# VH-VL binders against Autophagy-related protein 27 (ATG27), part 2

Target 1, 150 residues: Autophagy-related protein 27 (ATG27), of Vanderwaltozyma polyspora (a7tfh9r21to170)
Amino acid sequence: LKCANNRVLRKYHIDKHSAKKSVARDTPPSKTTEKWYVNPCEEHPADDIYDGCDKSDDICGIVMVDLPVFNKDPFVIKRIEATDMASFTATEESNALVLRYTGISWGQNMVAANIRYFCDKNSNEDEITSSIWANNDISIIIKGPSGCKK

## First folded at step 5 (VH-VL)

Design s11 (from a3b with heavy chain A109Y I112Y; framework fv_anetumab)
Fold by ESMFold2-Fast, scan of step 5:
Structure s11 (fold): chain C 150 residues (1-150), chain A 123 residues (1-123), chain B 111 residues (1-111)
Amino acid sequence: as target 1 above (150 residues)
Amino acid sequence: QVELVQSGAEVKKPGESLKISCKGSGYSFTDYWIGWVRQAPGKGLEWMGIIYPGDSDTRYSPSFQGQVTISADKSISTAYLQWSSLKASDTAMYYCARLPEYSSGWYEYFDYWGQGTLVTVSS
Amino acid sequence: DIALTQPASVSGSPGQSITISCTGTSSDVGSYNLVSWYQQHPGKAPKLMIYEVSKRPSGVSNRFSGSKSGNTASLTISGLQAEDEADYYCSSYTSSSTPYVFGGGTKLTVL
């Protein structure tokens, strides 16, 4: 509903897709895993979302540390969640669809999220190609059908 | 084959403006970050900033914020580094370099480098 | 920003092995496996030799290897050759606001 009722988002295939990505680094003696789930329209949640995310989340990010020697269970050191209760705007820039979320709680910080969708008509799925933190902003780049106009 | 080709050497006077270029070929230009790295004569490498040509998202090193402008024209697969007013201290070799697609969300490494543009600023 | 510390120079003879260190802090080299090494011959652009601590790009000799222990990353060159004479720079991820930093560089002399 949210995307059908927005005059910018309704022009895009964004209501048909979600995206998720898990990125891992071996940092001996620990291992760090960063998990991202993006589903702005809530129409097509993934069948298997990450533990700690909710199907109602527009954006969910979890950073976990696994200390195999001391603690074999991974623990969350950073978590971010944006629902449709967070303030968001949708704009069109050049060749990208841009969603901006503000007022997201992240521990004791307030952060913003920028999601940029680029069209890829040859793909059937959205792919998170980049997720970067800078100055309390998370910048997520997604390529796929969601960036394409109807 | 991936290639980054930079513009030729420049000799300028203090106060003059300058724009140097870095053209990418052999890959999808809008899918990779392009960075600029400075090397003053006899000194080491200094990261200046990066740009993602697909949306012109630009990040600067704190030392170079406000000193230079980084831009890109994706229609001709070219990134630019620009000064509004050169200083003698800007004399250096300037390299552009590509950051490969990374799954970590971090700026990891530069895999291909341009040949460099020597900028000499003297009166 | 926090700089990575490298020795100013190292030297070796042909056929020997040498090691160049790159020392950071627990918040950069110690926290991430995002260390890379670059070789620069006089008058030339840098060339990527090692990325992600120990991985080697296609076309780079297996005489070059990388490792990390705590806050120190190391580049080791075995079977030293005259053409290895160059400046070597390490780099590491540090933070999202100042994500990239280079070491001061090490001049390798092959005597």
Scores: ipSAE 0.000, ipTM 0.493, lowest interface PAE 18.9, mean pLDDT 81

Design s13 (from a3b with heavy chain P100E E108R; framework fv_anetumab)
Fold by ESMFold2-Fast, scan of step 5:
Structure s13 (fold): chain C 150 residues (1-150), chain A 123 residues (1-123), chain B 111 residues (1-111)
Amino acid sequence: as target 1 above (150 residues)
Amino acid sequence: QVELVQSGAEVKKPGESLKISCKGSGYSFTDYWIGWVRQAPGKGLEWMGIIYPGDSDTRYSPSFQGQVTISADKSISTAYLQWSSLKASDTAMYYCARLEEYSSGWYRAFDIWGQGTLVTVSS
Amino acid sequence: DIALTQPASVSGSPGQSITISCTGTSSDVGSYNLVSWYQQHPGKAPKLMIYEVSKRPSGVSNRFSGSKSGNTASLTISGLQAEDEADYYCSSYTSSSTPYVFGGGTKLTVL
């Protein structure tokens, strides 16, 4: 009951939802696939989670490259996981719920993640509308019921 | 000057009701949690529960849930700890203490303490 | 709630250093850098001495320092003075529905 213990998060429907998105890009002669999974409350993990992510992950990001050469499988070039062991901040900014994670371990490096939730009362599920990674910072935008107050 | 001032000592009999108070001053009362900590004679500190006066969000220790009621009146910057029916085993010193919640939703520490209210329950 | 494990007593002479341990589990002390230490003189309310494992509030002597390794946090008091004689309690955030747990307390005797 992680989110129920957080004064800010307990006001939102965020404890009932998770979000995932897979984006493919065609970069000849290769293809890249970027998979994101977000479940900050750990109370409603997706039944079909991406290979390489754990149901307990708050944030999981996997970037893979598929080369069109014989006898060569797609390989992971980036894998990021944040669990509830990472330091995080939950704040309300304008009309968005914002979660900031710091101290996310990736090998021997530390990265930060910023997740913005916007309310969509007409949707039954959260949708990742944007995912950007630059300068060891991850920015994810989610639109759905998790951004709505109870 | 930031301080918490508690109500005076109480001597009660088993079965009686009691409500003790903790008044905050010198800070924004609704921006901090107030916790209640019990200390039985000669024993250590036991966290009982916390309340956020701004919205009356209350969290109890499993050992004390159902045994006491924690409440607050933000209009007079006062938190309360209440028993409907006292027992001899409730004899203890009761402290209130202020607790800051980080923007992360995690809690810092009990940084300001009341002077304590001694409650004695005997026949 | 579940109490953190502290030694019942510790002693030292004026001018010396002593260390008090506080042992929890991977779900509290081992998971979070949210360990606090409190000093309590007989008949008085506790006073915060250390927060966030190693930080001192304004007005607390730099003779008091804190650290953590794995599931064990430590309070070290250097240059012991008679006024340091007191009970010391550790506390940790648990990140459960019950957010706090205290240690059983350690009585420090000086001399």
Scores: ipSAE 0.000, ipTM 0.523, lowest interface PAE 14.7, mean pLDDT 82

Design s28 (from a3b with light chain Y93W; framework fv_anetumab)
Fold by ESMFold2-Fast, scan of step 5:
Structure s28 (fold): chain C 150 residues (1-150), chain A 123 residues (1-123), chain B 111 residues (1-111)
Amino acid sequence: as target 1 above (150 residues)
Amino acid sequence: QVELVQSGAEVKKPGESLKISCKGSGYSFTDYWIGWVRQAPGKGLEWMGIIYPGDSDTRYSPSFQGQVTISADKSISTAYLQWSSLKASDTAMYYCARLPEYSSGWYEAFDIWGQGTLVTVSS
Amino acid sequence: DIALTQPASVSGSPGQSITISCTGTSSDVGSYNLVSWYQQHPGKAPKLMIYEVSKRPSGVSNRFSGSKSGNTASLTISGLQAEDEADYYCSSWTSSSTPYVFGGGTKLTVL
């Protein structure tokens, strides 16, 4: 409903899709995992979301370092949680649909997150192609049907 | 077929403005970050910043923040690096390079490089 | 401003194996397996040799290999050839607000 009632978002297929991506690698003696989940409309959440994210999150990013120690939980070194309570704006920029969130807690800093959707008419699902952060800005690039106008 | 072609060498005086270009071809220009890397004579590579042409999101190295402006015109697949007032210390080779996403899920390595633009600022 | 630490120079003879180190911190090399290596011949643009610590782009010789342990990444060149003589730069993403850094560079001389 949220996206259907937004003048910009309702022009796009974004209310039908969510996106997630996990990057995992071993860094002996530790293990690093980076997980991103994006569901701004909350109408089509993934069935199996990442531990530490909630299905009601518009955007969730977790970077964890897990030191292999007997029977120990990983610690979260960075976490962003953008909910329906976060400041939110949707705009159109040439070939992209841009969602901007402000007031997100990222460790000890307050950051903004920009999700940029590019149309891919040849795909039935959204794919996170990039997740980068710098200067207290988080940039997530998604290619898929959500970037396409109805 | 995929290539980045940079503008030609420049010889300038301190205080002059300059804008150099980097034109991409053979790929979807708006789907890749373009970075700028400086190399002073006889010195190493210095990352200056990157831009995502699809939405003009720019990220600068702290050493170059406020010193240069990075921009892009996606209608002609061209990225730019601009100085409002050149200094003799800006004498360097300037490279543009494309930053794709790899299997790690991140944009992390410059896979295609321009030929470089030599900028000479003589006092 | 401190970048990644590389030896200023290394040397080897044809057929030998050499290794170039790249030392960072826990916020860059130690935090991510996103280390790249570039080769630069005099007067030429850099060429990507290794990405994601150990992967080679299409067309790069299998004589070049990469690895990482803790805060140190390494580029190893086996079967050293005269054309390998060049400057080599490592690079990594950081977890700070400034996401990309280069190493100081290493001049490889093939004697």
Scores: ipSAE 0.000, ipTM 0.486, lowest interface PAE 19.7, mean pLDDT 80

Design s29 (from a3b with light chain T94D; framework fv_anetumab)
Fold by ESMFold2-Fast, scan of step 5:
Structure s29 (fold): chain C 150 residues (1-150), chain A 123 residues (1-123), chain B 111 residues (1-111)
Amino acid sequence: as target 1 above (150 residues)
Amino acid sequence: QVELVQSGAEVKKPGESLKISCKGSGYSFTDYWIGWVRQAPGKGLEWMGIIYPGDSDTRYSPSFQGQVTISADKSISTAYLQWSSLKASDTAMYYCARLPEYSSGWYEAFDIWGQGTLVTVSS
Amino acid sequence: DIALTQPASVSGSPGQSITISCTGTSSDVGSYNLVSWYQQHPGKAPKLMIYEVSKRPSGVSNRFSGSKSGNTASLTISGLQAEDEADYYCSSYDSSSTPYVFGGGTKLTVL
């Protein structure tokens, strides 16, 4: 009853959806792959999630490096997870549903994450349109049914 | 003062219908889930189901789905637990309890309890 | 998970400390910080004593404390007093289709 018991989130279709995205960045001589999984309500996790994430994660981010010039196996350089142990707040801002997580542990650092949901009534699934992890802040933008009010 | 007040004890025969009540006061009734918990004589607590009075979202324990109906009338801040046909095995103390809304996270604990309604079903 | 496992009874003497365990699985106690403890005196409604594993509501004595390790949550009562004699129930969120479960209860006797 995580999202149903939150006065703001109860108004949205967010409890029936999750989102994932893999994005490749070319940083010669290497390639970096960022994988993001977002499931803030934890009630309907995706059937096929990324290796290194748990179905119970609210947020899971994995950054991998691939060295294709030397034909090395890709390896993880950064991994972060937020679950019910991280504090979060849901607010409505500028026609977006915003979830803010604070106190996410990452090594010796504390990370904050903002997820902004925008409504798209023409889509049957949530799409991560932007993901940025800079310093100790994570910013994720999602467009889909989760941003739409019931 | 925040409180939940339940209806009085009931003595019924098998096959009879029954509707017991739980009235909230001292808080915004439509913003909190109301749960129903059963306790058979000398036994432990069993969660039956919950309702959110603001939109009537109702969820049942699998053990009680189809055996009881949970409803609420937000105009009088009252939640209900109802049986269409009572059985002797329904003899128990029934508690209602409030699940507080937590805007900064996900927490599930019943913080305020009603005094209980004893239901006795015998021939 | 239909029920969490608690010992049927526990006993202690005035002034001592006792601990009551509550054992679940990785789908409930092991995965979530949503463990609560309730005290019930004979003929009375349950009273919330601990929520979110270790937090106390206003008005609950600091003699009551909660913790968890792996799949087991624990309620510890220090400085045991006669009025602590009661039944104690744990509860947890469950990620299955039964989102809320209670333990079988523990009768505390103060000898």
Scores: ipSAE 0.223, ipTM 0.742, lowest interface PAE 4.8, mean pLDDT 86

Design s3 (from a3b with heavy chain P100R; framework fv_anetumab)
Fold by ESMFold2-Fast, scan of step 5:
Structure s3 (fold): chain C 150 residues (1-150), chain A 123 residues (1-123), chain B 111 residues (1-111)
Amino acid sequence: as target 1 above (150 residues)
Amino acid sequence: QVELVQSGAEVKKPGESLKISCKGSGYSFTDYWIGWVRQAPGKGLEWMGIIYPGDSDTRYSPSFQGQVTISADKSISTAYLQWSSLKASDTAMYYCARLREYSSGWYEAFDIWGQGTLVTVSS
Amino acid sequence: DIALTQPASVSGSPGQSITISCTGTSSDVGSYNLVSWYQQHPGKAPKLMIYEVSKRPSGVSNRFSGSKSGNTASLTISGLQAEDEADYYCSSYTSSSTPYVFGGGTKLTVL
């Protein structure tokens, strides 16, 4: 139980939430769509996840390209998964819960991911407010109840 | 039968212009990318560029950008590769090939190939 | 264009299995499941043998199989036959603006 045995995570309700977001990006001459799914504790996976992700994934990111010519379908140009085998470290920074993954496989590269949860007591859902994948680093910001101490 | 038929062999002198052709038949020509691939004598395959005949969208290999022009005439289902001024180093076999569609997008498998056009440039 | 890395030559005897590697980077072979393999006999146009890493077009023998691990794709030919003697090329997607790159090619000799 990687979430149950973590002292920092015991102060939070992250095991009751998953978060997902689809983001359109303009990447000339094409358009891309990034789809992100985050569920580090696997307690309550989303009922509707993206094709190409697994409900047990801690992190799943899919990038699709939409070609700028008609009668062409978008297609997946890259994909990354941190499966349920992945491990992370949890810390508290400036009123945020931070999960850091290292060693996520992407080709022969190892990618690091930082997921930062900010508290929002006015919401019953975790929302991905920012997602950046630059080179071998992924930075995801989530706002919602999972960022709040219980 | 789906096929690509290329124009015949060419023998040219340095400095001359040339335009070779690739005619598609047996399929909807405007629905598939057409690529051009060069093979110098005794050498490997080099991708030169692709064109989508439906709107003439073209993508070039950096090595061939500005050296050749790729075009298409959808009214006669024909793609072209053109040089304004040939060099001896342009001596090669030139293939055209159709890009196979992946169900969720356009994918880079060339499933149908032309027979090739041999271009010889010598003094 | 920088070509994907293939061995210049590979040899085998009839009935054996051989494998040809195709090594790229994390931004091409390592990122996308868009690897193709082509067979070229002397004086002929290339023929598509494998697409999307491991899929075979109609009419291609099941003796040909493809796989990928990290930044390296592989073509395996089982039950090697004299007619398999040819040059083999891999290809991978790289980007929407410059979508293709070919490997340097491997000459297969059946001894």
Scores: ipSAE 0.000, ipTM 0.489, lowest interface PAE 16.9, mean pLDDT 82

Design s35 (from a3b with heavy chain D31E; framework fv_anetumab)
Fold by ESMFold2-Fast, scan of step 5:
Structure s35 (fold): chain C 150 residues (1-150), chain A 123 residues (1-123), chain B 111 residues (1-111)
Amino acid sequence: as target 1 above (150 residues)
Amino acid sequence: QVELVQSGAEVKKPGESLKISCKGSGYSFTEYWIGWVRQAPGKGLEWMGIIYPGDSDTRYSPSFQGQVTISADKSISTAYLQWSSLKASDTAMYYCARLPEYSSGWYEAFDIWGQGTLVTVSS
Amino acid sequence: DIALTQPASVSGSPGQSITISCTGTSSDVGSYNLVSWYQQHPGKAPKLMIYEVSKRPSGVSNRFSGSKSGNTASLTISGLQAEDEADYYCSSYTSSSTPYVFGGGTKLTVL
C-alpha cells in the first residue's frame, strides 16, 4: 500500500510504524501460539517479520498449535496476506482510523480483516492490544502513534 | 462527458520555450492524477510523469526529471507540460491521460486520454 | 532493465486467436496486479483495453482478455477481426516514486 497516495492515510503517522505481537495461550490439552504482524505502508520497510510472512504483507497472522499427545511440530493453520489483490478501504471513525481488507484467504475461508488504530501520543510505538476472529472477520486493535493525525 | 482536451500542434525552433496544456472536464479534476506520455515518431509510448492537481504532488520518470516541468492550475482544471529550452529530440506526440488511484494507494491505469499535441522542433 | 519486453510484431487471420506477452521482473509484473493494456490505431490516442491484469473497461469487447503468470502478463484476442489491427502496449506499476513503465509495443497485423 502506498499510504502517501491515499487521501485518508496521508493524514496519519501510519507510514512510519509497524506492529508485531506474539501471544501464547494454554488451550488444554494443547498450547496455541498466535503471531501477528501489521505493516500497511510500503514507505515503512518490512523488517523483523515472522517465519511464514512475506515482506510484501500488509497483515500477516499465523496460528500454531502444539499437541502434546501427538508430539507434532507446531504448524501454521491460518494465515492472512493482504496484497494488491485484496480490496482495501480506509475510513475515519470518531476516535479511530479503520483499515478494512476484504478477499483474504484464511484457512479454507475468505475473510475480511479490520484494523482499528487508536491514537496514543505518549507512546513511541504501535502496540497490538487485541486480535480476534469471528463470523468471517478478523479484528485487530492497535494503539499508538499511527492512530494520531499529523 | 468526461474528457481531456489538449492544446493545438506546435512548431518550434531549438532553444525556444514551450508550454502545452490539458484541460479536464466532466469530473472532479482535483481527485485524479494527470499523466504525460510521450511518443516519438514511429516509436512506442514513454511515460514522463504524473501530477495530482489537488496538492501538486508530482512524480517524474528518471529520464525526464529536470528536462520538463509538469504543473497544474486547479482553478481552471488544466495541467501543463513545459520546456525551458526545446531540442530537436523533443519532436513527438504528447498525450495527457487521467489516472485513478487504486483503492490500496497504487496507481491504476490511464483510463481517459487526450487527443494528443504534436510538437515539431526543427531549424 | 526497467522497460517491459513485448514481441515487436504478431499476426493472425480473421477468426483466429492471438496472444501478446509482456515480460517484466519480480519488482513490477511479478509483484503487482497492476498491469494494463492499451490499443492504439494509427494517428489516434491509446485506448485502455485491460486494467488490473484481467479487467475490462465498460465498452471493451469480451474477445479481449488478460492474464498473468509469474513475471509475464498476456493479452489474448479471440475471434480476431480486421479492426483489431493496431499497436498494443502493456504497462505495469513499479514503485511509488517512479510509478509506471510501458512495454515496447507490439504491432498486430490482421492478414
Scores: ipSAE 0.000, ipTM 0.501, lowest interface PAE 18.5, mean pLDDT 81

Design s36 (from a3b with heavy chain T30D, light chain Y32W; framework fv_anetumab)
Fold by ESMFold2-Fast, scan of step 5:
Formats: structure tokens, C-alpha cells, sequence
Structure s36 (fold): chain C 150 residues (1-150), chain A 123 residues (1-123), chain B 111 residues (1-111)
């Protein structure tokens, strides 16, 4: 994402920070492990991110899914990529900076993603406090310096 | 009427400093990027950098990084291009141009151009 | 930075159609629908003729059209007129660190 070119995003410290989170979930007989990496402004993703994120990507948001037993693909990585068909908006909503992506390919479906940043001046790092996808919508809540204005 | 008006031609000697201007009118100056484009005699267009006057965010072309300073004074709707020490190779026509920004964060195109400022550097 | 490739010159007669190509890479022309074309008459500032590959600003004749295929963008001028004689430059978005690159320019002669 070209955060420096965006009039809303360039007012925030969002270009300096990434956020990671790992969540395990069991629903017998199935199990899922979700690994999230969020850095919407990273032009060249770092070598220490999860496998499957290319260094040349303008946007890298990764969900690593350990699929259920009896699925032939136990490991799935998805990346959010800017395309000529996908759209992106950045808005200021109450006390949050909100990034919304639409037109993301996710398996057979087109999904939307919302990332909500809340300011926390007492933290040096962004923390993913919630990461959920339900239906065709991905919702991520982050608290940290990225939600704070410059 | 939307327009950009640039300062007049300059004749300078090598080593001298110079600051040229680009004044916007007829639109919200703080809401558009201003770019500087160089054209050496008989040569093509080279963009030098852009500035957003609302917050002074500035981006330079790698070829011009450290060679010039771009600034703006939004209180008088004016952008500036400045050299600390001119060289004979700085002889060129300098254009300023307005650059709208997409809501998605990509730039559009240089849609309104100033008339140009001719800078001649010779001993 | 690396400039986009344009032919140095093209020529045509009044009433003909001519096409000017602009070739980049997969990281600029091939990736983005952010190609612009500028017309420059001698001694004058450039004028925007086409933006976003194929869109015309208000006041630009519909004789000017733009298109793109892969890594090559094209400007086509139909019904060529003497006043079209000028230099034409293409431009493409590349990245936030180096936002734009211009082509080397094409001199159009109307014979």
C-alpha cells in the first residue's frame, strides 16, 4: 500500500509498525491455527515474516491456516494484494483509523477486510487484539502506536 | 480559473544560491501535490520531486535527492525549489505542476502546469 | 531511474492516424493503470492529453485516444492535423519511493 501517498494514512505512525498474532482453535474433529501478520505500508516485507509473503509485495497481510484433518491441503497462506479490481479506503471513524479492502480473492470467494487501529501511546508495538473472519468479511483490531497521529 | 504562476527567469553564476517559486490560485492549494519537472535544453522531461503543501510531505527523485530542496508556504499558496550551490549543469527550464491524489493513495497525473522558469547558470 | 521507451520520432500526413508506443516493465506500465500522455509544443509547457491509460481531460479532442497491452501503452491520434505537430511524452506510476518515470519523448512531424 502506498501509505505515504494517502492523505489519511500519512497523518499516522502506521508506516513504522507491524503486528503479529498466533491463535489456536479446535472444533472436533477439526483444528485450525491462525497466524496473522499485518503491515499495510511495507513495500518490501522483511525476511522474518511468515513463509509465503514475497519481498516485492506492496502489501502483505498473512493468514496461515492449518486446515482440518482429512483435508489434502493442511497449510494455507493468503496475502492481501492491490490489484486493478481491488479497492482500498482509509477513514477516520470515531476513535479509530479504519482501513478497508474489497475484492480480495479467498479460495472461491471474494472477501472484504477491515483493519481498525486504536491509539495506544503507552506501547512501543502494535498488538492485534482481535482477528476474525466470518462469512466473507475479515475483521482485525489493532491497538498501538500505528493508531496515533504524528 | 485554476492556474500555477512561476517566478521569472534567472541568470546566475556557479556556486550561487537560488530559490524559485510556483504560486497556485483558483483551487484549494493545500489539497494537491505540487511537482517539479526539469527540462534541460533540447532534452526530455525529468521529474525532480513532489510536495504536499498541507503537511509539507516531500518525495524526491533519486537523481535529485540531495541536489535540491523543495518546500512550500501554504499561507501564501506557494511552492519553492531551491539550490544551495548552482552548477552549470543546472541550466534548464523548470516547471511546476499540480498532481491530484486518488482516494486509494495513488497519484493521478500532472493536470495543471506552470509556464516555466528558465534558469541559466554560466560564468 | 530507468525511462520508458518511446520511438524518437514518428510522422504522418494530414487526415492519417498515427500511434506512439510507450514500453515499460511489469513493475510500471504492466502493473498500474496509471499511464499519462503529455503534448509539448516548442517553447510551451506540457499539456495533459490522456490519464489513467485511456481517459481524456475536459477540452481534449476525441481524436486522441490511449490504450495498453501488457507492458506497452499506446497513444493514437486520428484525423491528424498540423497543430498536432509536437513532442509527446508518456509517464507511468512505479512506486511510492520513485512515484513517476517519463518516457524519452517522441517528436511528431506532420508532413
Amino acid sequence: as target 1 above (150 residues)
Amino acid sequence: QVELVQSGAEVKKPGESLKISCKGSGYSFDDYWIGWVRQAPGKGLEWMGIIYPGDSDTRYSPSFQGQVTISADKSISTAYLQWSSLKASDTAMYYCARLPEYSSGWYEAFDIWGQGTLVTVSS
Amino acid sequence: DIALTQPASVSGSPGQSITISCTGTSSDVGSWNLVSWYQQHPGKAPKLMIYEVSKRPSGVSNRFSGSKSGNTASLTISGLQAEDEADYYCSSYTSSSTPYVFGGGTKLTVL
Scores: ipSAE 0.000, ipTM 0.537, lowest interface PAE 13.4, mean pLDDT 77

Design s5 (from a3b with heavy chain E101D; framework fv_anetumab)
Fold by ESMFold2-Fast, scan of step 5:
Structure s5 (fold): chain C 150 residues (1-150), chain A 123 residues (1-123), chain B 111 residues (1-111)
Amino acid sequence: as target 1 above (150 residues)
Amino acid sequence: QVELVQSGAEVKKPGESLKISCKGSGYSFTDYWIGWVRQAPGKGLEWMGIIYPGDSDTRYSPSFQGQVTISADKSISTAYLQWSSLKASDTAMYYCARLPDYSSGWYEAFDIWGQGTLVTVSS
Amino acid sequence: DIALTQPASVSGSPGQSITISCTGTSSDVGSYNLVSWYQQHPGKAPKLMIYEVSKRPSGVSNRFSGSKSGNTASLTISGLQAEDEADYYCSSYTSSSTPYVFGGGTKLTVL
């Protein structure tokens, strides 16, 4: 999306950064890998993104299962797929910038994704500190320069 | 203590409507799918459908799609199975059972079962 | 509508070991390590014995074990006891739209 045209987002350094994180969980008899990529303004995409994500994605989330079965590739069980009807809002809380996407297809459900940016003036990069999905929400917490006002 | 308590036995005639219930207690009701499983007299288990009480998302077995309606009222931690018009072939024991949220830690099994509701449909 | 194939009956003597098979397809048992086994005594609700192919819930005897090879899952009961006499059902995850399917059930007789 065009962050310079949004009244809230234009006040933040969010147009200069992207964030990504891969989390592996040992969930016997399988292994689960979560891949998250967040680039809402698309101006500074990461040079190296995850397979299955596009540099143009505002938000990419992939949850894959790796089974202990010979010659079987990991497969996606949940993926964020934005619909034509997806909506977006940006709001300011006292200590955070909050982006909310709705109308996202997530496995069997239509969900909202809430991305909370907290300012860290001493960091040159955004870091995904938390990624949780529960009920009808995907909640991502990012700490870094994107949460800081210009 | 985690438990599912189902409504009592029903005796109905063909063409009548019926709604049976399954009440959860001892856990966060909106964080677990509730499934319905049917067992005709002397027969095996048949999965009918599941519901996620947090948003009423439902999935049905092809055999039961359009035959029953599954719903939930999260304010009273209760799931329902409903028929608009009963048939003699609906005579069965109906179980509800708890299934963890698909996005939680890979436990795709019915871990807690209700005691069952016997539904008899006869003329 | 029986989607997973189980033998109708199996039998064994006290102290022996028996195995019950559960055969599906490459799109259910063959694709996912999400197979469960349930024990049902006459007049009672089913009880979860095994989940995720081989894991036991708290309180389930270690005499019960599960495994899988290709499209066939197996429940093995060692050291058979009279109380093990029951019907056993397997279940597998199949897809997000129609998640679960049960086997036809196996009657275990302890001689």
Scores: ipSAE 0.000, ipTM 0.486, lowest interface PAE 19.2, mean pLDDT 81

